# VHH binders against Type II restriction enzyme HgiEI (hgiEIR): the designs that were tried, part 22

Target 1, 274 residues: Type II restriction enzyme HgiEI (hgiEIR), of Herpetosiphon aurantiacus (Herpetosiphon giganteus) (p25260)
Amino acid sequence: MAINPITRNKIKDYLNSFIQQQLSVYRERSLREFQDVDSYLPSLSKDGDLKPFHASLIPASIMRLNRFERSLSTGLGSTFEECTRLIALDHHAVALRNYDIQAALDQAQWAAIDQLISIIDRGLKHQTPSLNQMLEQIQSIPLTGILETHIVRADLYIQRHDGSELFFEIKSPKPNKGQCLEVMQRLLRIYTIKQQSAVPVKAFYAMAYNPWGISRASYRSSNTKKYTDFSNAVVIGQEFWSLIGEPSTYTELLEIYHEVGLAKSAEITQKLLQ
Key: E = the ipSAE of ESMFold2; O = the ipSAE of OpenDDE; V2 = 0.75 times the mean of E and O plus 0.25 times the DockQ between their complexes.

## First folded at step 16 (VHH; framework vhh_7z1x_3)

Design r2 (from m2 with Y53R; at its last look DockQ between E and O 0.28; V2 from the best seeds 0.00; counts 0 for: pae E 13.3 > 2)
Fold by OpenDDE, look of step 16:
Structure r2 (fold): chain B 274 residues (1-274), chain A 125 residues (1-125)
Amino acid sequence: as target 1 above (274 residues)
Amino acid sequence: QVQLVETGGGLVQPGGSLRLSCTASGFTFSRYAMNWVRQAPGKGLEWLSGISRSGGSTSYADSVKGRFTISRDNAKNTLYLQMNSLQPDDTAVYFCAKYDSFQLYTGSLRPFDYWGQGTQVTVSS
């Protein structure tokens, strides 16, 4: 098992608490029914409305309630972060949420990052952003000798046992333009800060799931594709969870969500019908 | 053109030592963190050790920690790896690797843009 029994219980407890919290503030939306992991993950959605974690957690009988789904959707992102932290600790040396990196960089480098983001914002008519190219540009900037200190926050920091570092911005799989730009800025900042690192460093825009299907190829967010380095900077679903743990982590986690959902089904239903 | 040339590999007995060298050319060596990686037959690329631009910071994979030491001479454009207490599992091609950019891909992490031809290290009784 990719998720050990202790971690499983921790996740269950966390999700139970989460559900209780959400029941107190729920709003109504419809989700595709979740029968089991094997049947749901291979499914395709033209409109990008697959929500495997939401569907697994919500009882089938109330999947049509839009308000609860919306409320759940808003909070569910935080559950991904916490579950990721818990699972990562089984596989890696360090896992921290909301990790602040304080660093002094040359003013020219900070400015260069902002300029690059501005360029992306204005729409490069024919070129998708390349993180590597942008980083090369930042590295080639003449330094002023004036240092400026900033704090950059990563949603999730992982230190692997080999000392390598992973940074994740865990965000919605359907981001707006602003969100894309924000993440790209953070990634650039992280890499620039870590440019002299003695260990391998990777930073990603992470999506817990693909709303359009299991495969990367099925992903269809125009904003993501236009305003991110989608091919290199983004990890989705299976890709993300495999980095966090093992290839089976994604499915095992969904099963945990489903188990909790089933257990809480009666309570959720009762509350939502009130 | 960026060139990295690894030397110092060979056949050693278990418990033996080797010192690898990497000579860099075609770029400003002192501006880049450098790394040692290895690839064993049938296995993926394994990161072993890294050193910052100035040499002030070093890091090691758990597999080689306490046995291997990375160092650099920026004046000579040379990276070193002292390998002690070698084991059969250390048999691999060893590469000097440079961060030119932060290449991103999913799965096995390859953060390096450049590496040399490698030097063969064989540990056998």
Scores: ipSAE 0.256, ipTM 0.657, lowest interface PAE 1.6, mean pLDDT 86
Fold by ESMFold2, look of step 16:
Structure r2 (fold): chain B 274 residues (1-274), chain A 125 residues (1-125)
Amino acid sequence: as target 1 above (274 residues)
Amino acid sequence: QVQLVETGGGLVQPGGSLRLSCTASGFTFSRYAMNWVRQAPGKGLEWLSGISRSGGSTSYADSVKGRFTISRDNAKNTLYLQMNSLQPDDTAVYFCAKYDSFQLYTGSLRPFDYWGQGTQVTVSS
């Protein structure tokens, strides 16, 4: 098995704590219920959460469910990052979340990356250039000789036992355009910083799952395909988890999520539907 | 199209030294990081050392650190491995390798595009 019993229990403990935290920040009393027009309209919300048309049409229990699901969805990304770190520590030499790379590059290199992202943003070509094409262009530019230092953050850094390095940006499998551009800029920066590395380096847009199916061929996001080098920049679902651990890692991890969900099901139901 | 030719192997006594060479053709040698790997009888491939395209950065596996030195001459399209303090466990076929970037997308551990034919190193009393 890809996930040994000790790591499995760490993941279960983490997910249990995550669910408890999501339930504890959920407050039934903070949701303003719609009793009538005259009582609801004077309401105030410091967070901008009033939805009079929703609240008038939809039962409060359903509104509480929607609020919980939104909060859960916001936090799930962090669970993917932590589970990745826990699994990667058993399979690789180094695994670090929120890894900062301080680097000095020529000012022209930073600017060339930004210009390439601007070209993609403007939509001037039918297809976004490949990562290789863009990196070759950055390598060929005239340099100013003036260095500029920046910090570039990777969501996850792995050093494999053979010394090779992996960098991941772990993001939604249904990105908007801006998210695609941010990731592509980050990948180009990482590759340019690591251009003189003595070891293999790869940087990826990582997606924890494929919402259209199990295989890459089923993936349908037009934003991802239009604004990234999907073939070379993206690892999705099975591909991602196989890099983190082994070919069985994805199914084993999902089984752990399900086991935790089953064990917590009564508590979640009780708090949401009361 | 890519060709990598290793030379310099042979029989040495424990504690001895050898210098391996790898001559490259069919690609722009100075644009790529280069590596040495080995395969002992009945074992899998073991990465030993890598060197950046300029030669300014090197990296070594713990098993050879301090004993082996990687270097390159971009004008001669040649990669070198100086091996000192050789022991019987260093007996293997030694290959130079060019970076393999396309296998990472499938989740396989395929770090290199190309291997040479290899050169045999035997360490025996």
Scores: ipSAE 0.000, ipTM 0.306, lowest interface PAE 13.3, mean pLDDT 83
ESMFold2 (binder alone), look of step 16: mean pLDDT 82; pTM 0.830

Design r3 (from m4 with S59R S109R Y113H; at its last look DockQ between E and O 0.03; V2 from the best seeds 0.00; counts 0 for: pae E 13.0 > 2, grease 24.9 > 24.2, SAP .754 > .668, placed apart)
Fold by ESMFold2, look of step 16:
Structure r3 (fold): chain B 274 residues (1-274), chain A 124 residues (1-124)
Amino acid sequence: as target 1 above (274 residues)
Amino acid sequence: QVQLVETGGGLVQPGGSLRLSCTASGFTFSRYAMNWVRQAPGKGLEWLSGISYSGGSTRYADSVKGRFTISRDNAKNTLYLQMNSLQPDDTAVYFCAKYDAFELFGDLRPFDHWGQGTQVTVSS
């Protein structure tokens, strides 16, 4: 078993607290219901939440469920980060969330990274990005001798028992273009900072699941394939969780999420569906 | 064609010393971090030490810290491991390894190129 009973209980406690937090957010917000045109159109919303065509067509109970699900989905990313840390602590020498790397590099190195990302952004090359090619270009640039200090954050840092280091950006499996570019910039920064490391280093865009299926071949995001080095930068679903723990980790973790969901199902239904 | 050739192994008594060398060819040695790893009989690979491409940064596994010293001579394309206070548990095949961050994902090994290894045996 990849997830021992102590860690399983920590994950359950964390997920229960997460659900309670999401229910609390629901209590702090009210859905503006559509009763008629004359009462809805004069409405104001400080949060920009008015959707007259949606509210007129869709029952209020369904609108409340949709809002809860969207809020839950937005917050799930943090649950993946914490579950990853808890599991990784049982399988690796070090596991830290929100790991900050403060580094002074030559200003030409920082600038070269930004220029390479700009080339991807502007579409000046018609092939998909290659981390290998970009890192070779950064390593070959003339240095100015002027240092700039930046802080680069990884969502998760792992030091394996053999001393090698892994860095993860744990983000949505359906990124927009800007998110792809931000992750690629961060991966390039981490690799450049660690270029003189005495131990092997890998940095990844990690996706907690594949929304198209179990295998990498089923993944369909055009943004990811176009704006990242998908083959070398991305670990998805089974690949990611196997690195964090063992081959069974993904299945075991999903079973824990399901168990917590079952235990909370009546409370969620009562508070959201009337 | 990357080539790494380890030399300097042999039979030594407990408490003795050896100096391993690794001669590199087929790549620009001074641009890559280099490592020593070992494999004892019936065991997996154990990372021992690494050195940055300039030689300015070194790191050691706890099992060898204080006894082993990694160094490099970029003019000679050679990596070294000075091994002092050797004990029977140090008996293994020793490999030098090239680290290359540019290798394609698909084999999540610590290193992408190994030498053929040199045997170190510590016995009375």
Scores: ipSAE 0.000, ipTM 0.292, lowest interface PAE 13.0, mean pLDDT 83
Fold by OpenDDE, look of step 16:
Structure r3 (fold): chain B 274 residues (1-274), chain A 124 residues (1-124)
Amino acid sequence: as target 1 above (274 residues)
Amino acid sequence: QVQLVETGGGLVQPGGSLRLSCTASGFTFSRYAMNWVRQAPGKGLEWLSGISYSGGSTRYADSVKGRFTISRDNAKNTLYLQMNSLQPDDTAVYFCAKYDAFELFGDLRPFDHWGQGTQVTVSS
């Protein structure tokens, strides 16, 4: 098992608490029915409405209630972060949420990052952002001689046993333009800060799932593709969870979500019918 | 008036070395980062190296990294570029450039002042 029994229990406890919290602030949205992990994951959605984690937690009988789904959707992102941290600790040396990196860089470097983001914002005619190209540009910036200190926050920091570092911005799989730009800015900042690092560093826009299907190829967010380096900067679903743990981590985690959902089904139903 | 005067250029054989100097006047030299740039025939300006006002930080383009060394003497208002292992591709006019405002992603002219330049020719 990619998720050990202790971690599994921790995740279950966490999710139970999460559900209780959400039940206290309940609002309505429709989700596809989740019968089991094996049947749901291969599903395709033209409209991008797959929500495997959400669907696993919500009883089939109340999936038609839109309010609870909306409330759950807003908070569910945080559960991905915590679950990721817990799972990562089984496989890696360090896993921290909301990791702040304080660094002094030349003012020109900070400015260059902002300008690059501005360029992306204005729309590149027929060009998608390239993280590597942007980083090369930043590296070639002449010094101003003025150092400026900033704090950059990563949603999740992982140090692997080999010393290598991973940074994740865990965000919605359907981001708006602003969200894309914000993440790209953070990635650029992280890479620029870590340019002198002696260990390998990777930073990603991470999506817990693909709302269009299991395969990367099925992903259809126009904002993500237009305003991110989709090929190099983004990891989706199976790709993300495989980095966190093992290839089976994604499915095992969904099973945990489903188990918790089933266990809480009666309580959820009762609350929603009130 | 801001003045930058580059010296030290000349003709050298491949593998040779040169040391360029830039003498600054008309501004407080020790408060500004300084840079070396070059322009080869038919090419645009290329940034080579930068040094912070104090000399505590330096950066190099990949094209010259390991071969060129930037330094400064603030007491003498002088910027230096030690160029080793020169290659024919290094043939260009070299400029000392003062950084004031950096316009990113336009023409590589982010400098408010530079000198007349000094010619470096690397040829066998």
Scores: ipSAE 0.014, ipTM 0.295, lowest interface PAE 8.4, mean pLDDT 84
ESMFold2 (binder alone), look of step 16: mean pLDDT 88; pTM 0.895

Design r4 (from n4 with E103Y; at its last look DockQ between E and O 0.51; V2 from the best seeds 0.00; counts 0 for: pae E 13.4 > 2, grease 26.9 > 24.2, SAP .796 > .668)
Fold by OpenDDE, look of step 16:
Structure r4 (fold): chain B 274 residues (1-274), chain A 125 residues (1-125)
Amino acid sequence: as target 1 above (274 residues)
Amino acid sequence: QVQLVETGGGLVQPGGSLRLSCTASGFTFSRYAMNWVRQAPGKGLEWLSGISYSGGDTRYADSVKGRFTISRDNAKNTLYLQMNSLQPDDTAVYFCAKYDSFYLYTGDLRPFDYWGQGTQVTVSS
């Protein structure tokens, strides 16, 4: 098994806690029952949560379910990061979340990175961003001799047993343009910082899953393809989890999620319907 | 075209020393980090050591730390590996290796993009 029993239990505990947290937050939210339009319209909300049209159109029970689902979806991204850390520790020497890299680079290098991102933002007429080309440009820039220190945060840092390093930006599989640009900027910064290091380094935009299918070829996000180096900078689903552990890691992890989901299903349903 | 040519391998007794050289051509050598890797019979590729483009940083695998020293001469486009205290388990083909770019990952998950033909190192009594 790619995920050992101890790690499996840790993941289960973590996911259970996550679900409980989500349920607790949901309980704290005053569920406004819609009785009729006339009674609802004069309602006052300190929190600004009145949605008269939504309440009119959608039954309260469905609204609650949707809210919970959205909350869960938003929080689910963080679970991937933690699960990745836990699994990585079984296979690698170091795994850290929210890893800060402090480095001094020449002002020209920082500026070059920002300029490149700006170029991507304005739209590349006929070419998708090339991480390699951009990095080469950065390397070719004359230095000013003025150093500036900045901190760059990676969502996940892994040091492999051979000393090589992996950096992951674990993000949504359907990013908006801004998110793509942010990740690209971070990748460029990481690589530029690490260019002085003898340690092999790889940095990726990582997606926990492909929402269009299992194969990379099925991936359909236009933003990702337009504003990232999709071929070289992005790892998706099986590709990502294989780097974290083994080829079976992805399916094993899904099984754990499924097991936890089944176990908690009654509780979730009860809470949402009552 | 990128070319890497490894030399300096041979037969040595346990405890002996060898110095490997790698001559690079077809790219700006001084701009790239370089690596030494080896492959023993029946085993996978093993990373041994890396050196930054300027030589300012060097890294070693635990298996060779304290015994091997990586260095480079950018003026000569040459990478070196000084190997001391050689043991029988060091027997392998040794390769000079680099990424297409120090910065990039290739989709096929290969550790390196370019290597030479390798040089055979045999440690035997």
Scores: ipSAE 0.149, ipTM 0.598, lowest interface PAE 2.0, mean pLDDT 87
Fold by ESMFold2, look of step 16:
Structure r4 (fold): chain B 274 residues (1-274), chain A 125 residues (1-125)
Amino acid sequence: as target 1 above (274 residues)
Amino acid sequence: QVQLVETGGGLVQPGGSLRLSCTASGFTFSRYAMNWVRQAPGKGLEWLSGISYSGGDTRYADSVKGRFTISRDNAKNTLYLQMNSLQPDDTAVYFCAKYDSFYLYTGDLRPFDYWGQGTQVTVSS
């Protein structure tokens, strides 16, 4: 078992609390139902939630379900980060969320990173260079000797028992262009900060699952393939969770999510439909 | 093509010393951090030590800290491991290793991209 019983219970407790928080937010942001034009149009909403055309056409129960699903989807990313931390603590020496690195690099190196991202963003080349090609360019830059300090954040930091370090940006498996560029910039910064490290360092765009299938080959996001070094920068689903724990970690974690969902199904249904 | 060639292994008595060398070619040695790893008979790979490209930052596994010293000579494209106070448990094949920063690997091995054929170190009375 990749996820021992103590950690499994911590994950279940965390997910139960997450669902309760999502239900609490839903209660606080109650849906204004459309009964007729004269009662709906004078309505006010501090959250900007009025949708008169949706509310007039769509049953209120469907509107409530849609709001809950959207809110839950927005929050799921933080559940992946916390589950990763909890599992990683059983398998690695250090696991930290929202890890900030204050680092001083030569100003030419910071500028080279930004220039590379800007070139990709502006579409000045037919295809994005590999991470290795970009890091070689950054490493070849003549240094000015003038240091510039920045803070670089990783969503998750792991130090393995052998001292090697892993950095993860845990993001959507369906990124837009801007998200791809932000992650690539972050990976380049981490690698450049760490290029003098005496221990092995890897940094990844981590995707908690593959929405097209089990195999990496089934992955279809054109943005990811166009604007990242997909082969070397991305770990997806099974690959990611195997790094965090063991080969069975992905399956075991999904089973835990499912168990929590089954236990909460009646409560969720009742609160959303009544 | 990257090549790493380890030398300097051999037989030594407990408490003795050896100096390992690793000659590198096929890449710009002075731009990369370098590492020593070992594999004892029937065991997996064990990371021992790493050194930054300039030699200014060194790291050691707890099992060898204080006994082993990593160094490099960028003019000669050579990595060194000075091994003092050797014990029978240090018997292994020793490899020098480097990353290609972008190779993803999972499984039973470390995510090193390149290592040599290794050099045998045997510590026995």
Scores: ipSAE 0.000, ipTM 0.332, lowest interface PAE 13.4, mean pLDDT 83
ESMFold2 (binder alone), look of step 16: mean pLDDT 84; pTM 0.852

## First folded at step 18 (VHH; framework vhh_7z1x_3)

Design s1 (from m4 with A101E L104R S109D P110A; at its last look DockQ between E and O 0.02; V2 from the best seeds 0.00; counts 0 for: pae O 16.2 > 2, placed apart)
Fold by ESMFold2, look of step 18:
Structure s1 (fold): chain B 274 residues (1-274), chain A 124 residues (1-124)
Amino acid sequence: as target 1 above (274 residues)
Amino acid sequence: QVQLVETGGGLVQPGGSLRLSCTASGFTFSRYAMNWVRQAPGKGLEWLSGISYSGGSTSYADSVKGRFTISRDNAKNTLYLQMNSLQPDDTAVYFCAKYDEFERFGDLDAFDYWGQGTQVTVSS
């Protein structure tokens, strides 16, 4: 097993707390139910949650289910980050969340990174250059001799037992253009900061799952393929979780999520369908 | 260090079959997804098929679905491609490939390790 019993229990406890938090948010932001036109129209919502046409057509239980699913989806990212930390601590020499690197680079190198991102943003090239092409360009620029210091954050840092280093930006598998550019900028910054490293370094856009299937070949996001170096920058689903733990980590983690969901089934049903 | 050695290529008539093998060394084979790719004369690389570390999950390019079967024997550190109903368009050098990442297959530009390849020629 990739996930030992102690870590499995920690993950279960965390996920149980997450579900309780999501159910509590649902309770505090209760859905206004449609009784009739005259009672619904004077309703007020501090959060802009009224949907009179939806509420009039769709059963309240379905409206509650949809709201819960949307809230849960918004919060799932933090569950992936915490599960990553818990699993990685058992498998690697170092595993740190929210890893900040304070680094001084020549101001021309920071500017070159921003210029490369601007070129991708403006669509001035037929295809986004590979990471290697972009890093070669950054490395070749004339230096000013003026250093600028910035903090660059990775969502997860791993030092493997062989001394190699992994950096991850854990983000949505369906990014918009801006999210792609933001992640690519972070990866270029990390690689540039680590350019003189004596050990292998890899930095990735990490996606916790593939919404199109198990195989990378099934992935269909045009934004990701257009605005990133998908082949070299992205690890997705089982690829990501295998790096965090072992080849079976992804399936084992999904089983844990499902086990927690089954155990919470009655409470979820009661709060959403009653 | 990492070595991938393909064998089993050869000349075959249209409609025929071949079984390719890829023997792996220098890494823990049973922890990695493996892939087959090919390069036809004068063409770029084409990804054909991938298989998960355990063999429990497989994926195929449309061009070979139903005709090719990927498999692996982790005890022998060997990857296989059974190729049936071969046609002249299947003429190519066939490679096995892997990433540094355990469970990755599908993208041609990201393979970290390749074999030397084995020639498959389908000719009347």
Scores: ipSAE 0.000, ipTM 0.280, lowest interface PAE 15.1, mean pLDDT 84
Fold by OpenDDE, look of step 18:
Structure s1 (fold): chain B 274 residues (1-274), chain A 124 residues (1-124)
Amino acid sequence: as target 1 above (274 residues)
Amino acid sequence: QVQLVETGGGLVQPGGSLRLSCTASGFTFSRYAMNWVRQAPGKGLEWLSGISYSGGSTSYADSVKGRFTISRDNAKNTLYLQMNSLQPDDTAVYFCAKYDEFERFGDLDAFDYWGQGTQVTVSS
């Protein structure tokens, strides 16, 4: 078993709390029902939940359900981070969320990273530089002698028992361009900072699952493929969870989610119908 | 069979202008966003500009913004790129590229077809 019973219980507790929080937040948000144009258009929403066309076309009950599902989906990303941390602690020496790396680099190095990201942003297709190529470019840049200190935050830091380090940016499996660029920038920064370290380091864009299928080959996000080093910098689903724990980690975790889901199903349904 | 044929390339002096054309066939041209990309010697493929299927929306890379203008004539199945204030670093092979969906921009992986390209050389 890749996830020990104690860790399973911790994950269950965490997920239960998460669901409770989502339900509580949902109740606090009022959805403006569409009765007529004159009453709906002038209305205000502190949460930005007005959807005039949706509300006019779709029954209120469906709108409520969709709202809950979207809210939950948005929050679900955070659960992956916490579950990853908990599971990683079963297999590795250190696991920390929101890990800040404070480092001083030459001003030219910081600028080089930004420039590379800018180049990617302008849309290179066939010969988008690999992560390694970009890092080589950064290393070849003449230094100014001026050091600048910045903080780089990783979503998850893992130290393996052998002293090697893993950094993960846990993000959506369907990122927009900006998100891809942000992650790539962070990865470049992490690698550049860690070049001074003797310990092996890997940093990844991590996706908890593949929305298109189980295999990497089935993955179809064009943004990810275009604006990341997809082959070397991205780990998806089974690939990611295998790094965190074992090959069975992914399936075991899904089972835990399912168990919690089943247990909370009646409560969720009841509250959504109220 | 989908075909894209670029024309209009050539040699120009710095500060000069060129207008590229791309003639499309083998698909319903008016239903697809179109793009211009280029490849300079020793460099990777660079996206330059995109235009929606109707021509109502356009986008540009920072490198060409203010100098290049993308347009299309759906009746003629033709895509255009007006290039002004050309510089030596604009020297490249220019390609017309087709998106596989409506009104998509900036997604280079969405290209399903492109032409053979036309050479643009900017030199004094």
Scores: ipSAE 0.000, ipTM 0.225, lowest interface PAE 16.2, mean pLDDT 88
ESMFold2 (binder alone), look of step 18: mean pLDDT 82; pTM 0.837

